# Designs tried in a protein design chat: miniprotein binders against q9ydz1. Part 4

Target 1, 329 residues: q9ydz1
Amino acid sequence: MVQGLPGEFEDYLYRVIASLYRYAERLVVVDYPSSPTRRSIDLIVSLPGSRVVLIKAIYDASLISKKEVEELSAVANSLGVSAVIIAERMGREDLLTGVVYDRYGVNMVNLETFENFVSGREEVYVTRYKDIYTVSISSEKLREKRLEKGLSLGHLAYMLKTSRKSIYEYERGVMSPSVEKAEKLVDILGEEILEPIDILTSPRKPVSKRDFDKPEEALVGEKLLELGFKVSHAKRTVVDLVAGRSGEEGVGSRIMIVVKRSREGRERMMSRIMKGVKMGSILSSSLYAVVNREEKSLIKDIDYTKTIVKDVREFINDVSRGRVEENEE

## First folded at step 16 (miniprotein)

Design u2
Fold by ESMFold2, fold request of step 17:
Structure u2 (fold): chain B 329 residues (1-329), chain A 95 residues (1-95)
Amino acid sequence: as target 1 above (329 residues)
Amino acid sequence: SPEELEEAIERIYEAIRIVIRAFEREEQGRLEEAMEKYREAVRILEEVLKELEKILPRIDSEEEREYIERVIEFLREAIELYLEFVEELEKQRGE
């Protein structure tokens, strides 16, 4: 079949894991839901320098819908961490090494590019923008080096066989030159004008319709928003709600919540809780289970030292008093 | 119709915020006030539910119909939950 079976998807994921294991300080696999094309996050890595990255790893990125990628982006944004898609293809197109692609607002690179970046072997300078490849340049250094050589906007435009307006836009950061023009710029002005791309920046939260799931989740989310958290509701990963708030001088808090999903049985909910605990550990956050009395019986065998169990009223009272993460001693 | 849907969604969040205020009143021991807020939230959600049921047959897009159907199911569950909050307070007060 042209679409991969779960085993084919897992083969690529395992290749990514095996490759990244030597560079990551910690690595957690998020293999829920079991279908790779329906989950938003495949793994989480912590890299040297306090960089946590949420990763979607799939050989052919055309098999992931906008909804999965937008959830990845929203979750990363709310938690204050980075997101990236690692893939080898987009439909019939192979991804080039050393190039950053975009998939619904999330950076996408092939495995070799990611390895070279995180290992420090190579910087990344090239982006696929619309239908062309462009090179990242420092607007300030471009202007500085042009002036040092006594070149006007018109002189440089003539040398590049482009318009004065284009050079002006490069210097304002409005436009990036094509690879061909960038090569000429480097020949004229030196490689100091090149600006490495940080592929691990936090994505922006996409604009989307509010999704409505369980009423308890909505109450929790709205209260957390009142308290200044960034909040994302999730349907395609192990947790249902994530929230993050930066503290003074960069110290912040993260909250991750599980509620029972529609048609979810005990086994599936317990599996999500166990995986959510692992996700929380790499994010330095506890997992909360917000449940009613009946739902508590579904999870009676969990490790209560790793999961904080509250009903919705208890949770809201605790967070209002600043008692989130109390058992993270 | 887009304006109607956006207004309905805003009313849902109004009700959610009212319930959050009811929790605060309940924690303060102001149980009668909390019950009134829970009932107010229920009335808002019941009105929104009626409005959404009115517009649903006129929606052409299957994607939009499915979204509105999910919101309707949420409303039914939320109304049931908020009424449970009222029930618990009534037991505390009148037995």
Scores: ipSAE 0.796, ipTM 0.948, lowest interface PAE 0.6, mean pLDDT 86
Fold by OpenDDE base, fold request of step 17:
Formats: C-alpha cells, sequence, structure tokens
Structure u2 (fold): chain B 329 residues (1-329), chain A 95 residues (1-95)
C-alpha cells in the first residue's frame, strides 16, 4: 500500500511552491490530473530575465515514469521553454546539493540547488549521469590557463595521472573530468576554468514522437507541423497538444490545444479550459478548445477572453489562413 | 516487422494529410472533391487497420502489442470521424 505517497507528495509540492514564490515573477500551479504520479507538469514559473520553466516537483524521483519526463521535455521544447525536475530523493539516495542529475534527458536538482541557482547564491558545476560524477569546465579557459602556465598537454596529463588524450578531450569539450581530476585541474590552473551549469538548459533534446490519441488531435498536430510549428502531444497535463514556432522577430508564437475527449463531460472540459487559460497567461500562449460541432454550442457560453473554441475543421481552416491569434500582449 | 509498422504509420499520416487537404476543398466549396478525399483517407485507414489486426496476434512483445492496440483504436476512431465528415457534406448537398 503506497498510502504515504499522496501526503508526502502534496507536502513537498507545497514546499516547492512556497520556495519558488520568493523568486518567481509569476507562478502557476498545474493541478491536473489530480494524481501526482500521472502529471508531467506541476508548476510553470517565470523567472527573472524572461525565463519560463516547466517544473515537475516530486519528493522521490524514482516514482517519475520515463513517459512523464519525456512529455515534460517534449512540451517544453515545443513551447521554447525550459524543463526541470525538482526532487529530494531517488529511491533510497538523497540528491546532493550542488549536483545536477540527468533524469531521462531532463535536468534534475534538489530544491536547495534550484533555489541557489535562481537566487544566484551558488553556481553549480557538478553533473551526475547514472553513477558518474563530472565537473563542468570551460574548454577554452582550460586551454588558456594551461598555456599561460606554460604546460604541455603531456605535462598536465602527467600531473593529473591521466592520458594526454584525456586533456585533449577536455579542451575540445567532448569529455568532462571526474571530480577528482577537476579538483586537480583547479589546483593547478585556478577556479576560472570552472563553467557554471545552466540548469535551464536540457542535456538532451527530446525526440518528437507521433502519438496516436484522438483523430482530431492528430489532424491538428499534422497541420501545425505543416505550418512549421514544433508540436508535442501531451497526455498527462491540462492540454492535449502544444505547439511553438520561432518568429522572424524573435517572438515565437505559442499554441496550446485542448481537445474534447469522447467520454469527457462538459464540466471536466471546462475545468481543463480554465486551467489551460492559467497556463496560457504565463506562457504567452493562445489557447484553443477543439470540440465537435454539436458541442460547440455548449462551450460558446465560455466568456473566457483568451480561449478560442473551434471544431477541428474550423481550427485547421483558421490556422491555414494565418488567423493564429498571436497573443498580442 | 518493425519496418511494416513504420510503413503503416506513414500511411496513417498520409491519410491524415489527405483529410487536411479535404478541409481546404470543403472551404473552397468543392464539396465533391472533399468527399472523395475523405473517402480516400478512409480507404487507406481501413487497409492499415486490416494489416495491423492481422499482425497483432503475432506480436510477442507486450509493449509492442499495447502500442499496436492503441494504433488500432486510433484507426477505428479516425475512420468513424472521417465518415462523419462525409455524411455531413452529403446532408448539405441534399438540402
Amino acid sequence: as target 1 above (329 residues)
Amino acid sequence: SPEELEEAIERIYEAIRIVIRAFEREEQGRLEEAMEKYREAVRILEEVLKELEKILPRIDSEEEREYIERVIEFLREAIELYLEFVEELEKQRGE
């Protein structure tokens, strides 16, 4: 009986919210779906410098499925925003402060590490992938400082008890040193060789997978792809599809789409739309609700100023005509 | 085979693109051409559905089986939806 998980999860999510509220310009709680272990996104946070982050917050990261992380990453990539996992543990192991973990291609940190990063209190230099710890170094600064010291690749390699090849690979940025080797490099060359990790930069780009859910969603997704949008399907959040396109002027158009599900009641659809509007406000994204023609009359009474209600044909035709309402902020 | 599944997926997306082109024809008032394209898309999906239903019993991997089952369900729902698009246009033409 995994009975303790809901309370511990809720308590941890509230702890993360309370922390991030101190640093965030805007914060939106994504409380959908209700089950924490079926939700890809828990928070959307606007940070200073116009950086928007999708956050999965969970006390124990071992409970996050690969599919949830892949969705988080895909949604973030399509919207042109960052994704981060905030967690305290991974099973029996506590996440170390000052370490960035790779969890299925998304950066994962504990709350303290994220607070330190966002506040600018402490820079982060250590990455863990599986059981391997490495230190982020500037390949350029490493070479510069080595040359300033008059050290050859071979001499520095000897001092580190490593190969000349390893030093060469560090200076090419194709390999990062272990903690032990990085400490020795810092001792010899100085701390200026360290390169702070941008936690908001994902270690891997998600692979766009074509998901087969609703036929309306597939039509919408394919049309947006034809229009040059990055598209991602989402099964574990408020919206069913997200799309983003970089504009020539650097302001990318962002679209979120809620597709009515065959078994979805009006009240549930309305709840998703309302939550989608909240998400859209922080993402500067247009929200579309795609419904059947028969159901369009049922949703027209939604005086939600930021939701465009269409059937699938109307949606496809409107976006084809360039009627993507860019959120004119 | 994995290759047969990939080909089946490509054909599904071809049918989806045909339906998108059908919407363009419908908007242009070219209802007969729209209906023809919807019917073409349905035919493609029905062919893929029959292929996947034949392959499904031979899939030993539970993960792959569940994936194909999801694609089959998608195909059924898509065929139904595209037939509804045809019926709607047939009604409009008869009025």
Scores: ipSAE 0.679, ipTM 0.912, lowest interface PAE 0.7, mean pLDDT 87
Fold by ESMFold2, look of step 16:
Structure u2 (fold): chain B 329 residues (1-329), chain A 95 residues (1-95)
Amino acid sequence: as target 1 above (329 residues)
Amino acid sequence: SPEELEEAIERIYEAIRIVIRAFEREEQGRLEEAMEKYREAVRILEEVLKELEKILPRIDSEEEREYIERVIEFLREAIELYLEFVEELEKQRGE
């Protein structure tokens, strides 16, 4: 049977949306590009505490490529937000409830696991690591409970049929026990040694070759890097460039940019701008369109109160003066 | 070849940074200095373009071939853009 047809993807995405509306303070659907297997982000949600999460929602995660996931990860990293993949299976393997999986460096869970986590009904303790399942253990609690019971590293290792080095590494937090070893540890030391996993982490930016798109985009990106922003270029979502910089005491600046893509007509570019404005609103960032004079005619009917239009020279000079979010002429 | 591609990419970014400096000179009214910087960036990109065109026929990997073709397309567009910056300043000077 063929998976990945638009109707099947729409059904699952709607299921995820329906579930998350109960918990999200805000939710924005990102439906560009139109093909679910070719876009990096499906949803953006703001959870209680203003925690923003970029979500890729796809029933079978084997249908997304490394390129899509790396873009999701890079965008989340540059913006200082979390990323997660919500899926029910990976190829022939169904995702288990209560388990965190990895897809190219991004946490992946099934919908029930995500619901239980964000609602507070269940904590998550188990990660799929390589070919085995491992359990998250508090290094501090493990050592405390072992000492409280009067057990040496060697005695505990003997009870688990493992090495003294393994117990030492568990207590240092550099290794996690298998489910079997963790069950024995809990039997000996109690459940207090278990540590919940926060599935909503900001991923590390993946190492990859830089993609070259538009010259204007490259100029903007290099200038923003010079000013201390983390920058990511995107091809598989509504914006072409995202940038973020943390403030000295917390919340930083976020910038999102659209440029005209090759062979892109007016309607497609306008659609991306409109959807990019919605993405920016949940991220508390204005959308910038960096265009030349000829390209301005393609977008003459946009809402200029929501989108800041500059040519590349204007943008770079303005950001150098610290006027990036100004709507002045 | 991998080292040649890495060097080519770094030289592209050097040219991009030169153009950013040219914007600064132009903003300061130093138009001749800005034009010289735009032309320098163009020369760098033209050299990189020639090097990549020599490398492309030797690439067996379809993925690497597609990447280099995208970089070549970028270079052509960037050279055209930077030359437009020069032409705009040339018009100002002759007027």
Scores: ipSAE 0.780, ipTM 0.943, lowest interface PAE 0.6, mean pLDDT 86
Fold by OpenDDE base, fold request of step 17:
Structure u2 (fold): chain B 329 residues (1-329), chain A 95 residues (1-95)
Amino acid sequence: as target 1 above (329 residues)
Amino acid sequence: SPEELEEAIERIYEAIRIVIRAFEREEQGRLEEAMEKYREAVRILEEVLKELEKILPRIDSEEEREYIERVIEFLREAIELYLEFVEELEKQRGE
């Protein structure tokens, strides 16, 4: 008996999917929780304005490991897309509406905050990092409105019961005010100093960690790095590698690679390829299947017209010749 | 030491790059040079494997231990794969 997700976790995931369908131009659920231990879903969503987002949805964000968040961030960065976590709670704490949480360098919000953001119904200004709440303000507007009021840095600092240095750091964008200080700034200078948070902009760039998976993945990954691609290993996704390169003309090449796993059956690999094809339809990416020479015939006979089947040597040789087949979709 | 592990990782990537160059030689029909490069890569990985197996018992951090165990598993699979590349070329040369 595959012990299903607890009903509350499953119901929440369906609620997230149903919500996202209202705003998405395209939506793919990458992997449903196939394991009772996996309580999250990964989604790819195309939003209006050609914004593609990798979403991890989970009822309780405390169950997401740092490694899973780092992988999500790395994959998104390599593909040149956004990453977001949608969660209801973090342990015993419910996520507040109108707050953007920094979860290991990825923005995390509740469903209502995400809906409000994508619909344009309500803007978000509050960020939480650890236990610290700050308000997003425009450094330029802060300075502009301060000068319009005829206030010196020292005078405004006195009114806020803070240092001149703190006001200077706000106007330089190197520090954000606390909620209490932001309220006082808004009272003095007006709401025009507030700067809406773009939830789709990650608070930190992911740190690329070299992770050892399959020998074939390492060869492919290193070759793509030599060719100037950003590469990320996607151990917990249906694809094994993702790569992206910004083109000179601003059209970036995106590559996803499924490498046949040791002891992986044909059916399981085919399931991953099919899921990869669905991902590719939103990401405008080429999908490669890297297989052993003996298995190449077994996969090539499968009329999955959108997958390039190569052995590791053929793949490396072809990409070295500049024969990266880009899907012209 | 963390430095010894970083050096071991760099040597693994050197071996990976050598194998990529071996594919270029194989494509050029330079099979002997390709086999020599595969064997060089295997030698490097076997040395790193021996070093990591020696340090593994001395690692107190569970997270670092699990990481090194994954690298050891990778090294074993990589050595096997690169030896298979040599055997395939030896068969082609004998035909």
Scores: ipSAE 0.658, ipTM 0.911, lowest interface PAE 0.8, mean pLDDT 85

Design u2
Fold by OpenDDE base, fold request of step 17:
Structure u2 (fold): chain B 329 residues (1-329), chain A 95 residues (1-95)
Amino acid sequence: as target 1 above (329 residues)
Amino acid sequence: SPEELEEAIERIYEAIRIVIRAFEREEQGRLEEAMEKYREAVRILEEVLKELEKILPRIDSEEEREYIERVIEFLREAIELYLEFVEELEKQRGE
């Protein structure tokens, strides 16, 4: 494990924070776990238009594990929020400005690209997956402009030195052109065929995996699944479980759960609860603390934190009765 | 085999669902039925634990080995927790 120097990570995170403070309505720093290389979420940012984003910030994206990215994506998907990775390089390769990279199914951009996107200064049209660059084109606009020019699929294919099939696949949205082909399409048809990439829209939906961490967490998770929540287990952030569902009226409920660990001291759990409250405030989510019956008396004094303290049985019974204290937005 | 591990995982989740149903019985004051369900869940987990402990030495993949070791740890902790649920109800009956 190449531990990047602790200083480089902190310095880069501060740079990202300082940048995003100019554009964010709200910003929460997630400093748990203390090790940056074991943390799936570094920031939660509310952007204009009620867009909440979970951010992993790392100078060198080669240091982020697949498991951290999968957790970031899973948590975001369960909460119905966006996820993004902000990084400057991938090993020895610098990330290009104006390019969206696919990193394990999450969009990854450099800080400049993200600033340009959130400020509306520059739109992004180029995606990289592995070593393949493609340009985002509106399938509808491509067809429209082709027809306005009186060009057949075959004629446009000939002009691009490509197959009729390729043009047909572009117009169906099943394939994106290479940079070289997109440049030629823009030259022929105009820039109006370009479709801006929404950096906040993940390229892939995470696959829910069953996970085995704590017995109490498994019970809570399974019960929330039975109630129609999307559930994700989190090992690398403040909370142990996140859940979300769409309400009947379109108001989604969000739940975050801190489960006490047998070896976890009260102070550490309290620290997680307090950090979870900060996360909950920006996510409009309820925060539950699941503890053993014996420990419930020790944590009850936390009424000021808007945290609901339950034992696992009480939690399961309460949520079964429809007493999910949904923080209505 | 991957199939044996998948079956073991399904049985673990069956036991978890049984415990959720035991909580429903406990809430209804049906303490004997709750205790029976907790004991059933424990039996299932003990069987799966024995199976996984037997399979673990045959796994060549480090990633798969680490996964099964985590499942084994979970099973031990879950058995302990579910036995505690039985003991709590046994105390309530004796009071």
Scores: ipSAE 0.689, ipTM 0.917, lowest interface PAE 0.7, mean pLDDT 87
Fold by ESMFold2, fold request of step 17:
Structure u2 (fold): chain B 329 residues (1-329), chain A 95 residues (1-95)
Amino acid sequence: as target 1 above (329 residues)
Amino acid sequence: SPEELEEAIERIYEAIRIVIRAFEREEQGRLEEAMEKYREAVRILEEVLKELEKILPRIDSEEEREYIERVIEFLREAIELYLEFVEELEKQRGE
């Protein structure tokens, strides 16, 4: 198929939406920026158990850049939610069902794998890094079952035709066995050593470099960091800044901010506000719009029950005293 | 150059934190302290701007040059914004 054409991108995204509609409690399409290859997030879904997942959906994952994935990862980490890439291929390689791939620290699976996981039909045990497939093993169960069978590290290594050090490293969780070695381990020790992969875990070590855009955004971001929020500045989605701070049971404060840009007209700003409200609804967060004091009077007819309009000084003072509005829906 | 750029970036964040302290002073009614802090932040940013303008012609990497140009644009906008904060407080005191 011809890669990069708008219709082809939209066709795959619609396939993903149609599939996830069956399982999602709520689903929000993120359509900003309009280009699929320039935005970091395509979908936000709420799954049973209050699991929120940010999704990048693209047929060929080679068409997404490191910058897009890093933003997806950073935003998910700051908000305390999961991220996943759903794709059918990476360049000339088709993604296999039942295998978890990695794209710049974010889990990547094909649509069938995602469906099987979310529905509970199939567990996932296999990961792919570079050129090898490895199997997820419980380090604790591996050691336990080896000791129950009276096997030393050396004896097990001999049976697997591998080194004693490799067995030790499997038991410490620093290395995962190949599919071949894992099959032998299961034959010897039983299936209990297998550990299912939760593909919806938070991104690993997201790389977020502080960038400079708007002075107001920098002030807001720095203050939120001071208050203990995880903060991400975004360029490839509808909001400019996201922040999250944990509470009891992992549910805490989430803040999303649209900052008026210096050359942005009223109509464009209002459009971003409305799209940000939709994003906030699924995250149980209100949207803040940060504008200059002189420009506040020019933004009439905003429904303040859903969006809070502040200048930067007002915003910072309000968050310092814990007076940010939370979602009341 | 990389060490100079990183030092400049840290000084920008120092100025940002000073402005955040100025907001606190203003909220507490300590307007002269707030104005002093806004002006201090502006002086820091003006110094960084001059340093980056001297560095920019010596940068060979297109990626690094584009980054520095974005930082310079940010600095100009930030200085303007912080001076507006000062102007607002001056008007408040005269009324």
Scores: ipSAE 0.750, ipTM 0.941, lowest interface PAE 0.7, mean pLDDT 84

